VHH binders against q9y6x5. Designs and how they scored, part 417

Target 1, 379 residues: q9y6x5
Amino acid sequence: LPPKLLLVSFDGFRADYLKNYEFPHLQNFIKEGVLVEHVKNVFITKTFPNHYSIVTGLYEESHGIVANSMYDAVTKKHFSDSNDKDPFWWNEAVPIWVTNQLQENRSSAAAMWPGTDVPIHDTISSYFMNYNSSVSFEERLNNITMWLNNSNPPVTFATLYWEEPDASGHKYGPEDKENMSRVLKKIDDLIGDLVQRLKMLGLWENLNVIITSDHGMTQCSQDRLINLDSCIDHSYYTLIDLSPVAAILPKINRTEVYNKLKNCSPHMNVYLKEDIPNRFYYQHNDRIQPIILVADEGWTIVLNESSQKLGDHGYDNSLPSMHPFLAAHGPAFHKGYKHSTINIVDIYPMMCHILGLKPHPNNGTFGHTKCLLVDQWCI
Short names: E, the ipSAE of ESMFold2; O, the ipSAE of OpenDDE; V2, 0.75 times the mean of E and O plus 0.25 times the DockQ between their complexes.

## First folded at step 19 (VHH)

Design ja17 (framework vhh_7uia_1; at its last look DockQ between E and O 0.77; V2 from the best seeds 0.00; counts 0 for: pae E 2.8 > 2)
Fold by ESMFold2, look of step 19:
Structure ja17 (fold): chain B 379 residues (1-379), chain A 124 residues (1-124)
Amino acid sequence: as target 1 above (379 residues)
Amino acid sequence: QLQLVETGGGLVKPGGSLRLSCVVSGFTFSSYAMAWVRQAPGKELEWVSSITGHGGSTYYEDSVKGRFTISTDNAKNTLYLQMSSLKPEDTAVYYCARVHYKWHSGRWEPFDYWGQGTQVTVSS
């Protein structure tokens, strides 16, 4: 009987929400499995890049999804959350569901994980839902469990994506205890529904389940704005992405644009591409623009004086506020074990091990996750 | 023809016990997970318990754990639910169901065949 894995992401689930809010269902899931308290994600700490890093084990510069908004100067193509289906953007890596379903007698299923409705290397997830944010968690769960239970060849790898608590984190900010408590309570109920559905179907004993997220969330404020229009005229550059990491394509000499921006705010670092700190692993891809602007935590880069967001993410990946968690349960995992930290790229080689897949070259380190697994020496 | 027939319902006092039976025919019983599902008056269907076909792994919803026991007799193609320490909130019609997804009314449903149900009433 081949090993099976369900990978679940609740977008924008900041690691310390676990300590600051009540999660009876998730706490019970963790009690019967494993917890990684902090997952160090990849820079920039945005949704599309980090979801692709989880399933490829690669830094953003290596897998090519370097932001939620991208521009390719050669092809003149644009990528955005409403324009993300061109395989061109995704083809610089091979995600785990492609590798999985190309194995003999295996299928992959997906409920809205970024990229799973795209034919990457001419291969789309064997079963998938086209992205539609109005589809309820219940319907996503119902399709995933139907595919796990009924498919031939069997679904051995499945993904499930949910937009919360990210959407509410942006709307209210992570410090709004009243609204975030209500939102996080609903998330915990969904986790309870997930576990109950797997038990009802008789899948719980033999299905490995990972519950994780792509990034955290930090509080923003109208008192913490960086106005680019005060520093440089629009005509000198093309703006590819804005906040909190702005991607600047100069229309004039790059050094001249850099000089106009370098003193714009003490709360923003301005990097020429070659000067981006090595620890970001964010330099060696043509989709990374010649100049990036990195706002300090909680600061927002704007073109005008207003912002609708009360919470945001995308900041330096060393910031604890940007880190998600990882919890897991199933036959591959220990029971009641807690681990302090891993890198998000480490999830991919661990998943390959669980599924018996040969990983593609990647940036993850299997040794970082081996203490989570029952079949490994922890020393 | 596939058939599921529940028996063993009735009226009991709080703290009492009942044993429900579900005799199945028309399919290989041990190849499927089987479930008990109940519907209290005016309420939605509620999953109660499941058992896997071959391995005999058992699962219970939280409110019945420790009070109800699901089991099978594969030789007789019969599913059981032993109910103990019954409470008034256990009052419902109890259905036996086969765990297998079926397309119905625009969605996938996790149970493709149901019994006709047996009434359990817990009352003083």
Scores: ipSAE 0.504, ipTM 0.847, lowest interface PAE 2.8, mean pLDDT 93
Fold by OpenDDE, look of step 19:
Structure ja17 (fold): chain B 379 residues (1-379), chain A 124 residues (1-124)
Amino acid sequence: as target 1 above (379 residues)
Amino acid sequence: QLQLVETGGGLVKPGGSLRLSCVVSGFTFSSYAMAWVRQAPGKELEWVSSITGHGGSTYYEDSVKGRFTISTDNAKNTLYLQMSSLKPEDTAVYYCARVHYKWHSGRWEPFDYWGQGTQVTVSS
């Protein structure tokens, strides 16, 4: 049988949730498979960038999805969660579902994974769902598993996306143990449903399944706000993205804007584009604005209208609170193996290997995942 | 032309055993996964067990693990469910079903063919 892979993302699942809450279904999944405890994601630690990094193996500067909100000064185009359908934004990279889709006797399926409802390089998954947050996990799961079972040519790669625990993390904050316990229990139950359905369909032993996330969540507070209006007049710049990483497009001299912002708060770093730290791999793209502001962990950049979010993400990708996890099960993976950490871009070459696909040039290191795979040597 | 016929149900005391059979006609097990599903009075359909083609893998709902065994006899075109240590909670109509998605009533259903069902009653 040709190898098959289902990639599942629970948005905003912070890695340490596994240590602080109980997940009987997920733990059982891990027991029979593998766990990477921490996945270092890409900067900015936001949904669209990191999901695209997972499926391309590229840093943000390379795949071109540099934020959830983007602006291109040349074309005057805007990108946002409500305006993400233009292939212009996605075509700087080739995601794995496209690579897979173009192979003989293979097809791809997707349930609301970012970018999957857009023709990229004139290719779209044979099967996909348009994004709709109102569609239940059950319905998404039903469609994905149907496609995995009944498609011709066969679906060999599929993605499944769910918005929790991110939405709740934003609403309650990750430190709200009562509410987050309830939310995370629901997530674990969904994982139980996933596993049960795969077993019901007879797919469990032959299907490779990766359960992961794009980022974590940090606690925010009304006491930790950075008000830009206190530092610079709004007429001097256009705000492309706000918090915790603000993208600033100056309307006046860039240096003047920079000078007004550089000392705005001791809890915010201000970078000219050329001075962005190399470790972020966040410089070499025209979609990155001339000035970026990076708030410290737990601090929120606001204008006069303050955000009421009690949790947020997008901070420095070295922060543990921003890191997701990765669990996997299937014939390609060991059983009962735990690994400490990988980079999120490492997932792509691993998936390519599992599927027998030639990877496009990428920033991942296949060597980092070898210990997870039964057909590889691990020291 | 495809048919599934369940037999073997009945009344049994708690702790007892039953063996259900499902005779299949019109196709072979090697090409499809097969499943047992049950429906208790006033409850929704519940998946019980599945077996892959050629009997390569077997799967069970958590509540029946260690008590139920699914198997096939290809020569007889028969699916089996050996039930042991039966509990009142196991009382239901048991159906055998072929695992294959079909479009029905506005959604995809995981089973395209079903038997008529056999009643299993566990009571003291």
Scores: ipSAE 0.752, ipTM 0.921, lowest interface PAE 0.7, mean pLDDT 95
ESMFold2 (binder alone), look of step 19: mean pLDDT 80; pTM 0.799

Design ja18 (framework vhh_7uia_1; at its last look DockQ between E and O 0.93; V2 from the best seeds 0.73)
Fold by ESMFold2, look of step 19:
Structure ja18 (fold): chain B 379 residues (1-379), chain A 124 residues (1-124)
Amino acid sequence: as target 1 above (379 residues)
Amino acid sequence: QLQLVETGGGLVKPGGSLRLSCVVSGFTFSSYAMAWVRQAPGKELEWVSSISGHGGSTYYQDSVKGRFTISTDNAKNTLYLQMSSLKPEDTAVYYCARVHYVYHSGRWEPFDHWGQGTQVTVSS
């Protein structure tokens, strides 16, 4: 009886892949549901921050996951993709699965969405998988559908995370049509398997499903490197994060470090924290370091002369190459509707509406997503 | 005790029709989704069709959509699969199964009860 929602992320799925590659299964999903062609994500356009923005509706400065690598000067704590379990990092916001499972007669389930294996505000997802990248999509899907089908109290909100096409986008670059076609075909087959599994279990008609991503991918090159070691001695700063947005904690006078960096490359913007553009909404958190370096699209900040990445993300969120898409299907959504653009923070209040949850204060605008929903006046 | 009994299999020529039946007992029939699953010789189990527990929504794998129709008669506790325009590749043992996850041999499986199966053979 209660509304149910499955939120799926395929990491690094650039919006224009939909136009440039074949997706018969995703195309059928969209035909029977809705598509948002471009989702404007949050700066920086990295995995942990954007996945948390989806489930909190907050800019990174407000939810506190400001990068994939972080340092908190007050507590002296460090965060990385291999050291992400301390609730300290996550507790500046309340993600939707926590709010959901605190309601009477409701549970939440998670298959490896960032943060779901952490007890946030002393609350961990009711059912979850510890992160392990070697677990197949089929096993993740099997656990999610088992929890959706068999749990009491019922699972009403579930998440499912997959590492592709991000991993392959880094390895090959988004412009490698041969390899990316093969990768994206495999992802479309997984979407077909997901839909077929939900139909097989009798869940398809009554389950709302969102398929989205956190960011896109841009082409990199050995011709587009910015070597920090040629501009500044490593002893003058602590490097918190490197590329394409470097986070610099000065060990000497901040102005001296800034002056050594400001003319390092014409392909890199150097910002004192107070000078970070307001449109990034990336200033008002102690985890944002005193100096950040923002590389131009397709440029890589390195400490040596080479990089093995052929694609990357994390750049300015105004860049179309950084934007994912959103598709959705289910009883809450129209059939065959296409929408141009929303902000990634708008997804949270929409999901709260679908689930009948009161949203926490957030940066999303429910009105931006009204046209996707059958129960709303579309204006 | 929970029981599922299939009937209606047989030999049929390509283009022909056949109706499978599955009589169930031991549970509230309308509370569970039900499925037809088949296994061709030397092949893995393949989902064919499902119907929601209240006889509402029906689902089909792509290869049978438009040719097969799943239905129920709640008064008789019976699940049906009406098959038409049969093809040689439809040759398989057809099982009736209840949709409910069960833990078996270290993993969760989506069907907790199966019928004995009924053979469908499509050949000249």
Scores: ipSAE 0.640, ipTM 0.888, lowest interface PAE 1.7, mean pLDDT 93
Fold by OpenDDE, look of step 19:
Structure ja18 (fold): chain B 379 residues (1-379), chain A 124 residues (1-124)
Amino acid sequence: as target 1 above (379 residues)
Amino acid sequence: QLQLVETGGGLVKPGGSLRLSCVVSGFTFSSYAMAWVRQAPGKELEWVSSISGHGGSTYYQDSVKGRFTISTDNAKNTLYLQMSSLKPEDTAVYYCARVHYVYHSGRWEPFDHWGQGTQVTVSS
């Protein structure tokens, strides 16, 4: 039987939640599988970029999904969560479900993973759900497991996405113990439901399952605001993305705009595109705007409006608060093994290996995940 | 032409044991995962146990783990559920079901064929 892999993402699941809250179902999952405690995600630490990095093994500058909100100056197109269906934005890379889909006697399935409801390189998953936040986890799970069990050709790769604990993290802030405990309990219960469903269907032992996330969450406050209106007039620029990484498109001379912003706040770094730090791998793409503003952890960039978010993400990808985790179970993985850290782009070559797919050129390092796999030598 | 027939149910005291059987006909038994599901009075259907088609993997609901054992005899086309240390909470109609998704009444269901069920009653 061909190997099968289910990739599950719980949006905004900060890695240290595992240390600070109880997850009996997830811990059981880990006990029977593997855990990577911290996954260093890509900059910017946002949903669309990082989910696409997971499935392409590429940094943002390479796969072209550089933010949740984008603008292309040549075509004058805009990208957002409400406008993400144009293949133009996705076609700079080949995600793993497309690679898998194009193989003989294989198909892919997806439940609301970013980009899965878009034809990429003229290919779309044989089975997918259009994104709808109102659809329950149960329904998503039911469809995914149905496809994994009944499809012809067989589904060998599937994705499942859920919006929590991100939404709640934004609403309550990650430091709200009372509310976040409730939310994370629900997440753990969903993991329990997932495992139970797989066991019920007789898939558990033979299915590889990865549970991960795209980013963490940091605490924000009304006391930590950076008001751009105090530094520069709105008429001088177009805002493409706002916080915590603002993308600035100048309407006047770029240098003038830069000079007005460079000293706006001691808690914000201002970069010309060519001066963006190399470690971000966030420079070599036309969709990155001429100026970017990067707020310090926990600071929010605002206009003449107060932010209602008590938590946010998108900050420096070196910050632990931005890091998700990765847990996995299945025939490809060891049992009871814990690893300290990998890069999020390392997931792609690992998944390709598990599925027997030739990976496209990518930025991941297969060597970083070898210790997780039963068929590899761990140095 | 597909048929599942459960037997082995009955009345038993707490702490007792029962062995349920499900005889399958009309399909290749080893080609499908099989499951036991139960329904108590006034409660929803509850998954109890599953076994893979090849018989190598067995799974249990947490509430029955360590007490129930699922097994198959391919030569007899029979699924078994050995129940031990029975509790009043185990009282239900027990069904054997073939694991295969089917679209029914506007939704996908994980089981396409069921037996008639066998009553298990655990009482002092």
Scores: ipSAE 0.676, ipTM 0.897, lowest interface PAE 0.7, mean pLDDT 95
ESMFold2 (binder alone), look of step 19: mean pLDDT 82; pTM 0.819
OpenDDE, second read of step 20: ipSAE 0.457; ipTM 0.816

Design ja19 (framework vhh_7uia_1; at its last look DockQ between E and O 0.90; V2 from the best seeds 0.00; counts 0 for: pae E 2.6 > 2)
Fold by OpenDDE, look of step 19:
Structure ja19 (fold): chain B 379 residues (1-379), chain A 124 residues (1-124)
Amino acid sequence: as target 1 above (379 residues)
Amino acid sequence: QLQLVETGGGLVKPGGSLRLSCVVSGFTFSSYAMAWVRQAPGKELEWVSSISGHGSSTYYEDSVKGRFTISTDNAKNTLYLQMSSLKPEDTAVYYCARVHYVYHSGRWEPFDYWGQGTQVTVSS
């Protein structure tokens, strides 16, 4: 039988939650599998970009999902969470479910993973759920496991997405011990449900499962605001994305806009597109706007309207608060092994290896995950 | 034409043992995972144990780990659940079920065929 892989994402699960809270079910999952304590994600550390990086092995500039909100000046199209269905935005890369779907005697399934309800390169998963935040985890899990168990051709790759603890992180802030403890307990219970379901179905030992996340969460405050209106008039630019990384489309001379913003706050770096630091791998795409503002950790870029978020993400991808974790279990993985760090783009070549897929060109390094795999030599 | 028939239930004292059997007809174990599910009075159905089609993997709900053992005899087309160290909390009707999703009552259910069930009562 061909190998099977289930990729699960809990949005906004910061890596150090594992150290600061109790996760009986997740810890048991880890005990029987592997853990990567920190995953360095891609810049910007947002949901759509990082989820697409996981399944393509590409940096944002390469796969073309450069933010949760995008604008293309040539076509005048906009991308957002409420407008993400146009293949135009996704077709600059080939996600792993498409690669898998195109193989003989294989199919893919997806429960609300970003991009899975869009035909990419004229291919869509044989099984998928349209995104609906009102659908319970149980229902998502039920459908995914049904497809994994009953499909013909067999589902060999599946994705499962859940919106927590991100939503709660935004609402309460990651440092709210009382509320976040409650939320994270629920997440752990969901992991318990997942494992129990797989055991119930007799799939546990033969199914590879990866549990990961796209980004972390940092504490924000009303005392740490950067008001752009204090620096530049709204008539001089169009805001494509706001915080903590703002994408600025000038309506006047770019240099003038830049000069008005460059000294706006000591807690914000302002970059012309060509001056964006190389380490971000966030330059070589037309969808990146002419000017980028990057707030310091915990600072929020606002207009005249005050932010209500107590937590946020999207900051520098070198910050530990932005990093998720990766845990995995299954026949491809060791048992009781912990690894310190990998890059988020490294997940793709690993998944390809597990599934026996030829990977598309990518930015991942297979060598970084070899120690997680039973069939590889670990240096 | 598919049938599952449970036997082996009864009354037992706490700490006692029972062995449940489920005779299967109409299909082969090697093609399907099998499960035991139980329902206590006034409670919802609870998964107890599963065994993979090839019998190489066995799984248990946490409350029965170390006490219950699931197994198959292919020659007899029979699924077993050996129960030991029984507790009052184990009192329920026990069902054997074939693991195969079926669409029913507006949703997918993980089990397409069930036995009639066998009563297990643990009481002093």
Scores: ipSAE 0.679, ipTM 0.898, lowest interface PAE 0.8, mean pLDDT 95
Fold by ESMFold2, look of step 19:
Structure ja19 (fold): chain B 379 residues (1-379), chain A 124 residues (1-124)
Amino acid sequence: as target 1 above (379 residues)
Amino acid sequence: QLQLVETGGGLVKPGGSLRLSCVVSGFTFSSYAMAWVRQAPGKELEWVSSISGHGSSTYYEDSVKGRFTISTDNAKNTLYLQMSSLKPEDTAVYYCARVHYVYHSGRWEPFDYWGQGTQVTVSS
């Protein structure tokens, strides 16, 4: 029986939701497996970059998905949530499902994980769903479990992506206890359904399952807006991405644009590309624009006075509000073990170990996850 | 070629016990997970219990946990369900099924072969 792994992401699942809301099904999952209480993700703390970091083990500057909105000046190409299928954007790295299915007698399956419906290095996941947010979790789960059960060559690596609690976190804000309790209960029920389906199929003890997320969520407010139009004329720059990390392509002298923005707000840091803090690992890629603006936690950069968001993410990756969790269960993992923190890039070499794959060069450290694994000694 | 045949159903009083058997032919029994699924009158099919192909892992729906025991005898290609502390709400036709997805009527379903079913009636 080859080792099998299912990687599940619930988008925008802030780590401290586990302490502040009830999750009977997820807590049972954790009790019989492992928990990492905080995963330090990569800057910027956005969906596409962090999902690609999980499956490549690379910082954003190294894998090339540096934001949810990108512009490449040489090719004149644009990337966005609705324009993400060009392999050009994804080809600076090799995600784990490509490496996995190139092994003899192995396949990969995907239910809507970012990038899995794109032919990366001319290779697309062996079985996949084209992204469509209207497809229910139950249908995604049914396809994934069907592929795990029926495929030849066998599916040994599978991914499953769900848009909540991110969508509701943006809509209501993480501090709306009434609405978020309802949303998070539904997510816990989905986790219960996942576990029951795996038990019904006889897969539960022999399938490794990781449940994680890409980032958290912080509370926003109409009282915490930064209006760029008050600081700089729109004619001086092209806006590639807006909030909470704005990507600014100057149309005039870069130093002049910087000087107009430098004192715009005490709640925003303005960086020339070469001055971006080294701890962000966010500098050495042509897709990172010459000037970035980084709002303080809970502040929103706008072109007008209002924002419809009550929650957002993308902020400094040192902020606990930006950190997801990781839980795992299966034959590779200990039972009842809790670990304080890992880096999100550490997930990739751990997954490669579980699957018996040689990892590509990456930024993760296998030693950080050794205590989670039954075949390793913890120091 | 492939056949699943259930036996052991019957009428029992509340609190009673029954043992269901499912004799399998036409495939390597230890290669597939097997399940018991029941259908009460006028109700949808309900998953009851599953066992891994090697028999090492057993799983139960919450309402039967602690009362029912699934097991296999690989030498006889037979799946069992030992039922105890039976309740009137356990009244149903009980089917054994092989866990393997099949495309049926526009949907993928997790069980490709079913037995004919055996009636279990729990009544005073």
Scores: ipSAE 0.508, ipTM 0.847, lowest interface PAE 2.6, mean pLDDT 93
ESMFold2 (binder alone), look of step 19: mean pLDDT 81; pTM 0.807

